# VH-VL binders against Putative adenylate kinase: the designs that were tried, part 4

Target 1, 196 residues: Putative adenylate kinase, of Methanosarcina mazei (q8pz69)
Amino acid sequence: MLIGLTGTPGTGKTSVSKLLEKRRGWKVVYLNDLIKEEHLYSEVDEERDSVIADMELIRERLSGILEEEKGQHAEKAKVNGEEKENITIIESHLAHYITDIVIVLRAYPPELKKRLEKRGYSEEKINENAEAESIDLILAEAFEWCKKVFEVNTTGRTAEETLGDVEKIIDYILAGKENELQEYIPGSLDWIDSVP

## First folded at step 15 (VH-VL; from d63 with heavy chain Y59R)

Design d81
Fold by ESMFold2, look of step 16:
Structure d81 (fold): chain C 196 residues (1-196), chain A 118 residues (1-118), chain B 112 residues (1-112)
Amino acid sequence: as target 1 above (196 residues)
Amino acid sequence: EVQLVQSGAEVKKPGASVKVSCKASGYTFTDYSIHWVRQAPGQGLEWIGWINAGNGYTRYNQKFKGRATLTADTSTSTAYLELSSLRSEDTAVYYCARHGRYTPLDYWGQGTLVTVSS
Amino acid sequence: DIVMTQSPDSLAVSLGERATINCKSSQSVLYSSHNKNYLAWYQQKPGQPPKLLIYWASTRESGVPDRFSGSGSGTDFTLTISSLQAEDVAVYYCQQYYSLRTFGQGTKVEIK
């Protein structure tokens, strides 16, 4: 099962993903790193020191990773005699372009700005991401095409608290109880007035 | 081949409502959103809103919020626009169009003329 | 709302000559984390629904002839028809899809 963990840069995706691996042992694909390390892009933007992802190359590579993981999961289940659900998490601000089930991390734009400043982002890029968050850019993209969308507000919360929310969402999905997740229903946050 | 086939022209009185259908074929209906766009006679294009055909989520142009209702029926692969409290200014050709995560509005229906007159 | 303003409102171009249509948005539609400009161009021939030509500012839709190209970034965008053909008589619309959806007012292209 493929679950996307997406959100504007600075919403805590990486921190939560590392904690998920540590605490639950779920496989996480750090998509941005994969794209760069395996050259899954068609163009390099030298001015911004960035790349333009190639979605076909990404889909092909992920398919290979998922097939390898199915083999490993089946071998472990055979040894243990237990059947386990095979979960792979795609961590990226692009994850909702790939997955049909997505968890969107959100952060109040002024707090997002502070987080991005600490990461050394330029003022231009900080302002752009804060504005994208205020207009729901990533949430709206996920909302429009993904089959299941969950929204988690990370404002004023620790990575451990966010991890708890994400774990709960995934556990409910695995149990077939995701329709009971009222607190993560998307669309309740409105931050359009939070940036000039 | 991807096709969007809309219902026929409608003539309505002010204050009535209209429901325009958009039947999709040639692709997986639930993988795309359906957008509605209108064009008054001799005028430009105006976006009304979208519906995610897979889960029923919607987003509306604020101008139409409260009057427009978008729905989708996955069993018939058909999207619907219902517009209530019609006014003469609502006279337009109403288009449905498919929107993917990689491409905006890539296939359009033939349009449905809705005429509102007393 | 992000306002999209096209220029000119209309133009007449001789067959085989270049046609240039400009589109300006009231706010940037570039999201650098995706490295994408959320800008599309549509062609609407008389009596027909619109047809997608260009998206992400410069990516040509499948089946669109090479004479159509899009350029620009941020707030300023251009659609170029390098060698106008008779079948290119249409109204051309730019559209942003960064925040909701907004179309430009259209540019009518005619054969001179």
Scores: ipSAE 0.696, ipTM 0.854, lowest interface PAE 1.4, mean pLDDT 88
Fold by OpenDDE, look of step 16:
Structure d81 (fold): chain C 196 residues (1-196), chain A 118 residues (1-118), chain B 112 residues (1-112)
Amino acid sequence: as target 1 above (196 residues)
Amino acid sequence: EVQLVQSGAEVKKPGASVKVSCKASGYTFTDYSIHWVRQAPGQGLEWIGWINAGNGYTRYNQKFKGRATLTADTSTSTAYLELSSLRSEDTAVYYCARHGRYTPLDYWGQGTLVTVSS
Amino acid sequence: DIVMTQSPDSLAVSLGERATINCKSSQSVLYSSHNKNYLAWYQQKPGQPPKLLIYWASTRESGVPDRFSGSGSGTDFTLTISSLQAEDVAVYYCQQYYSLRTFGQGTKVEIK
């Protein structure tokens, strides 16, 4: 199963993903790193020190990764006799473009700003990401295209606390108990259609 | 071939409701959102809202909130726009259009003329 | 709501000449983290639905002639037709899809 962990930069995706790897042994694909390392982009934006991701290349590469994981899992399952469900997590603010199931990490914009400041982001990037968070850009996109969307508020929470929610969501999905995840379904948080 | 085929023209009285259909074919219906856009005679384009065809999530232009209802039937790959409390100002061609993860409105229906007259 | 403003409202250009349409957003529609401007251009001919020309500000839709190009970033965008053809007579719309969806008022392109 492929699950996307997405959200505005600074919401704690990387931290949570690292913990998931450690605690659960799940495969995590750090998509942004993958894109850069394997040149899964069409253009380099030198002005912004960024790359324009090639979504077709990304999808192809990820398909390969998933196939490899299935193969490894099958081999392991044969060895240990227990069919463990294979979970692969795609970690990226772009994950919702790839996966049908997504967990969106959220943060109060002022807190997000502080987090990004601490990380050394430029003022411009900080403001842009704060704005994107304020208008629920990623969440809205996820709602528009993904099959299953879960929202986790990370405001004032540690990575471990957030991890607990993310693990719960994934566990319940695996168990077929998605109906019990109402607290994570967008709309419980006054997703104020406050489209500015 | 990707196609969006809309229902035929409608004539309604003020205060009535209209339901326009948009049947999709040639692609996986649930992988895309359906947007609704209208155009009054001689006017520009006005966005009404979108629906995630897979799970039924919707978002509306605030102008139409409470009057517009978007639905989708995955069994028939058909999206619907229902507009209630019709006014003369609602006279327009209504379009459905497909929106993907990577592209905005890349395929459009042929449009449905809705005329609201006394 | 993000307001989209096009200029000019109408444009008459000779065949083979360059046509330029501008679009301004009331707010930035750039999200640098995605390296994307959430802006599209559409062409609409009489009696037809709009046709997607450009998305992400500068990416041409499949089948769109090379003479169409989009440029700009942030709040200012431009659609350029390098050499106007007779079949290019239409109304052109810019659209932001950064926050909800809004269209410009349209620009009518005619042959001079």
Scores: ipSAE 0.874, ipTM 0.938, lowest interface PAE 0.5, mean pLDDT 93

## First folded at step 16 (VH-VL; from d81 with heavy chain G56D)

Design d88
Fold by ESMFold2, fold request of step 22:
Structure d88 (fold): chain C 196 residues (1-196), chain A 118 residues (1-118), chain B 112 residues (1-112)
Amino acid sequence: as target 1 above (196 residues)
Amino acid sequence: EVQLVQSGAEVKKPGASVKVSCKASGYTFTDYSIHWVRQAPGQGLEWIGWINAGNDYTRYNQKFKGRATLTADTSTSTAYLELSSLRSEDTAVYYCARHGRYTPLDYWGQGTLVTVSS
Amino acid sequence: DIVMTQSPDSLAVSLGERATINCKSSQSVLYSSHNKNYLAWYQQKPGQPPKLLIYWASTRESGVPDRFSGSGSGTDFTLTISSLQAEDVAVYYCQQYYSLRTFGQGTKVEIK
């Protein structure tokens, strides 16, 4: 099962993903790192010191990772007698381009700006990401193409608290009970007036 | 191979409603959103909204909120635009078009002329 | 709302010569975290639906001839037809898809 953990940079995706790996043992693919380290891009923008991701290269590489994980999970389940489904998390602000099930992390744009300042982002990038969050850019993209979309507000929450929300969502999906998850229904947040 | 086939032309009176259909074939209907765009005679293109047939989420141009309703029927691979409280300025060709994750409006329906007159 | 303004409104170009269409957005449509400009170009021939030509500002859609190219970033974009053919007589629209969707008013290209 492939689940995307997406959201604007600074919403806590990486922190939550690391905790998921540690606590649940689920495979996490940190897509941004994978793209850079394995050169899964078609262009390099030297002026911005960035790359333009190649979705076909990414899809092919992820297919290989998923096939390897399926084999290792089957062997581990055989040895331990476990029957749990194999789960792989794709962590990226691009994850919703890849997965049909996504959890979108959200953060109040003024708080997002503070988080990004601590990470050393330029003022221009801070403003761009705060504006993207205020217009629901990533959430709207997830709405438009993904089959199951869940929204988690991380404002004022620790990574541990957010982990609890994400774990609940995934556990409900595994149990076939995701229709009972009223508190994560997308579209309840409106931050449009929170940035200039 | 991908096709979007729309319902036929409509003639309506002011105040009425119209429902335009868009039947998709040649691809997995639930993997793409369907957008609706209209074009008044001699005018440019105006975006109305989209629906994701896989999850039924919608987004609307604010100009049309309250009057436009987008729906989809996955059993027939058909999207619908319903526009209520029609005015003469709603006279236009209405297009459906699909939108993917990587490519915007890549396939368009043939258009449906809706004429609003007394 | 992001307003898209094209120039010129109409353009007459001799066969085989270059046609250039400009599109300016009222706000940036670049999301630099994706390193992508949310800008597309469409061609609409008389009596036909629009046809996608260019997306992400500079990526040519499959089956679109090499003479079509897109360039620009942020707020300023250009569609270039390097050698105008008879079949290129159409109205051309730019469109942003960064926040909702907005089309430019169109540029009519004719043979001189």
Scores: ipSAE 0.679, ipTM 0.854, lowest interface PAE 1.5, mean pLDDT 88
Fold by OpenDDE, look of step 16:
Structure d88 (fold): chain C 196 residues (1-196), chain A 118 residues (1-118), chain B 112 residues (1-112)
Amino acid sequence: as target 1 above (196 residues)
Amino acid sequence: EVQLVQSGAEVKKPGASVKVSCKASGYTFTDYSIHWVRQAPGQGLEWIGWINAGNDYTRYNQKFKGRATLTADTSTSTAYLELSSLRSEDTAVYYCARHGRYTPLDYWGQGTLVTVSS
Amino acid sequence: DIVMTQSPDSLAVSLGERATINCKSSQSVLYSSHNKNYLAWYQQKPGQPPKLLIYWASTRESGVPDRFSGSGSGTDFTLTISSLQAEDVAVYYCQQYYSLRTFGQGTKVEIK
């Protein structure tokens, strides 16, 4: 199963993903790193020190990764006789463009600003991401195109606390108990009044 | 070939409701959102809302104040726009259009004229 | 709501000449983290639905002639027809899809 972990930069996706790898042994694809390392982009924006992701290349590459993972899982299953469900996490603010199931991490925009400041982001980039978070840009996109969307508020929470929610969501999905995840249904968070 | 085929023209009285259909074909219906846009005679384009055909999530233009209802039937690959409490100002051609993850409104229906007259 | 404003409202251009349409957004529709401007251009001919020309500000839709190009970033965008053809007579709309959806008021392009 492929699950996207998405959200505005600074919401804690990477931290949570690392913990998921450690605690659950799930495969995590750090998509942004993959894009850069394997040149899955069409253009380099020198002015912004960024790359324009090629979604077709990304999809092809990810398909390959998933097949490999399935193969490995099958081999393990044959050896140990245990059928474990294979989970692959796509970590990126672009994950909702790829996966049908997504967990969207959210953060109060003023807190997000502080997080990004600490990371050394430019003022322009900080403001842009705060704005994007305030208007629910990523969440709205997820709602529009993804099959299953879950929302997790990371405001004032540690990565471990957030991890707990993310694990719960995934576990319940695996168990077929998605109907019990009402607290993670998107729309509960509204930053309109909290726009910095 | 991707196609969106809309229902025929409607004539309604003020205060009535209208339901326009948009049948999609040539692609996986649930992989895209359906947007609704209207155009009054001689006027520009006005966005009404979208529906995720895969899970029925919706967003609306607040201008319609809840008068618009978007629905989708995955069994028939058909999207619907219902507009209630019709006014003369609602007279327009109503379009459905497909929106994908990577492209905005790349395929449109042929449009449905809705005339509201006393 | 993000307001989209086009200029001019109407444009008459000779065949083979360049046509330029501008579109301004009331706020930026750029999200740099995605490296995307959430801006599209549409062509609408009489009696027809709109046709997508450009998306993400500068990406040409499949089947769209090379003479159509989109440029700009942030709040200022331009649609250019390098050499106007007779079949290009239409109303053109810009659209932002950064926050909900809004269209410009349209620009009518005619042959001079």
Scores: ipSAE 0.878, ipTM 0.940, lowest interface PAE 0.5, mean pLDDT 93
Fold by ESMFold2, fold request of step 22:
Structure d88 (fold): chain C 196 residues (1-196), chain A 118 residues (1-118), chain B 112 residues (1-112)
Amino acid sequence: as target 1 above (196 residues)
Amino acid sequence: EVQLVQSGAEVKKPGASVKVSCKASGYTFTDYSIHWVRQAPGQGLEWIGWINAGNDYTRYNQKFKGRATLTADTSTSTAYLELSSLRSEDTAVYYCARHGRYTPLDYWGQGTLVTVSS
Amino acid sequence: DIVMTQSPDSLAVSLGERATINCKSSQSVLYSSHNKNYLAWYQQKPGQPPKLLIYWASTRESGVPDRFSGSGSGTDFTLTISSLQAEDVAVYYCQQYYSLRTFGQGTKVEIK
């Protein structure tokens, strides 16, 4: 089962993913790192700032990773006498371009700005990401293409608190009860008046 | 072969409703959103909204909220636009088009002329 | 609402000559975190539905002739037809897909 963890930079995707990996033992693919480390971008774009991720190369590489994980999971389940769903999480602000099940982390744009300032982002990039969050850019993309979309508000919350929400969503999906998750159905947040 | 085939031309009176169909084939219907775009005679393109048949979510141009309803039937791979409370300015060719994650509006239906006149 | 403004409204070009169409958005459609400009170009020939030519500002759709190219970033974009052919008589539209969808008003290209 492939689940995307996406959201605007600064919403806490990486922190939550590391905690999920540690606490639940689920495989996490950190897609941005994978793209850079394995050069999964177009060679016709010679600028590092203008490099466009090559979705064909990415899909091909992920298919290989999923096949490897499927084999290892089946072998471990047979040896341990336990049968669990094989879960792989794709962590990236691009994850919703890949997965059909996606969890979108959200943050109130003024708080997002403060988080990005602490990380040393340029003012231009901070403003751009706050705007993208206010217009629901990533959420809207997820709505348009993914089959199951869940929204988690991270405003005023720690990574541990957000982890609880994400774990609940995934546990409900594994139990076939995700349609009972009313509080994470997208469309409840509206930031549009917070930018400028 | 990807194909979007729309229902035939319609003539309606002001105040009536119209429902235009768009039957998709040659691809997995739930992997792409269906957008609706209209074009009044001699005019440009105007976006109406989209539906994702895979999750039933919709998004509308605010101009059409309350009058346009987008639906999809996955069993027949068919999307529908219903426009209510028709006015003469709604006379247009209505197009459906599919939208992918990487390629916007890459395949279009043939268009459906809706004429609103007394 | 992002307003898309094309120039010129109409353009007459001799066969084999270069045609250029400009498109300006009322706000940036570049999301640099994705390294993408959310801009597309469509061609609509008389009596036909629109056809996708260019997306992400500069990526040519499969099957579109090499004479069509897109350039620009942020708020300023250009569609170029390097050697106009008779079959290129059409109206050309730019479209942003950064926030909802908005088309430019169209540019009619004719053979001079």
Scores: ipSAE 0.694, ipTM 0.852, lowest interface PAE 1.4, mean pLDDT 87
Fold by OpenDDE, fold request of step 22:
Structure d88 (fold): chain C 196 residues (1-196), chain A 118 residues (1-118), chain B 112 residues (1-112)
Amino acid sequence: as target 1 above (196 residues)
Amino acid sequence: EVQLVQSGAEVKKPGASVKVSCKASGYTFTDYSIHWVRQAPGQGLEWIGWINAGNDYTRYNQKFKGRATLTADTSTSTAYLELSSLRSEDTAVYYCARHGRYTPLDYWGQGTLVTVSS
Amino acid sequence: DIVMTQSPDSLAVSLGERATINCKSSQSVLYSSHNKNYLAWYQQKPGQPPKLLIYWASTRESGVPDRFSGSGSGTDFTLTISSLQAEDVAVYYCQQYYSLRTFGQGTKVEIK
């Protein structure tokens, strides 16, 4: 199963993903790193120190990765006798462009701003991301395109706390208990009225 | 071939409701959203809302919130727009259009004229 | 709501000449993290639905002639028809899809 962990930069995707990888042994694809390392982009934007991701290349590459993981998992299952469903997590603010199931990490925009400041982001980038978060840009995209969308609020929470929710969501999905995840159904968070 | 085929023209009285259909074909219906856009005679385009055909998530233009209802039937690959409490100002050609992950409204229906008159 | 404003409202251009339509958004529709401007251009001919020409501000839709090009970033965008053809007579709309969806008021392009 492919699950996207998405959200505005600074929402804690990477931290949560690393913990998931360590605790659950799930494959995590850090998509942004993959894109850069394997040149899965069409153009380099020097002005913004960014790259224009090539979604076709990315999809192709990910397809390969997934097949490999599936094979490895099958082999392990044969050896260990455990038939656990293979979970692959795509970690990126672009994950919702790729996966049908997505977990969107959210953060109160002022807190997000502080987080990004600590990371050394430019003021422009900070403001842009804070705005994107405030208007639910990624969440809206996820809603429009993805089949299953879950929302997790990371405001005032540690990575471990957030991890708990993410694990719960995934576990319930695996168990076919998605109907019990109502607290994570998008729409519960609205920052528009909360942004000073 | 991707096609969106809409229902025929409607004539309604003020206060009535209208339901326009948009049948999609030539692609996986649940992989795209359906947007609704209207155009009053001689006027520009106005966005009404979208529905994710795969999960029935919707988003509306606040102007239409409460009056517009978007639905989708995956079994027939058909999207619907219902507009209630019709007013003369609602007289317009209503379009459905497909929106993808990477492209905005790349395919459009032929449009449905809805006339609201006393 | 993001307001889209096109200029001019109407444009008459000679055949073979360049047509330029501008579109301004009331706020930026750029999301740098995605490296995308959430801006599209549509062409609408009488009695027809709109047709997508450009999306992400500068990406040409498949099947669209290369004489059509989009440029701009942030709040200022331009649709250019490098050499106007007779079949290009239409109303053109810009659209933002950064926050909800809004269209410009349209620009009518005619032949001189």
Scores: ipSAE 0.888, ipTM 0.945, lowest interface PAE 0.5, mean pLDDT 93

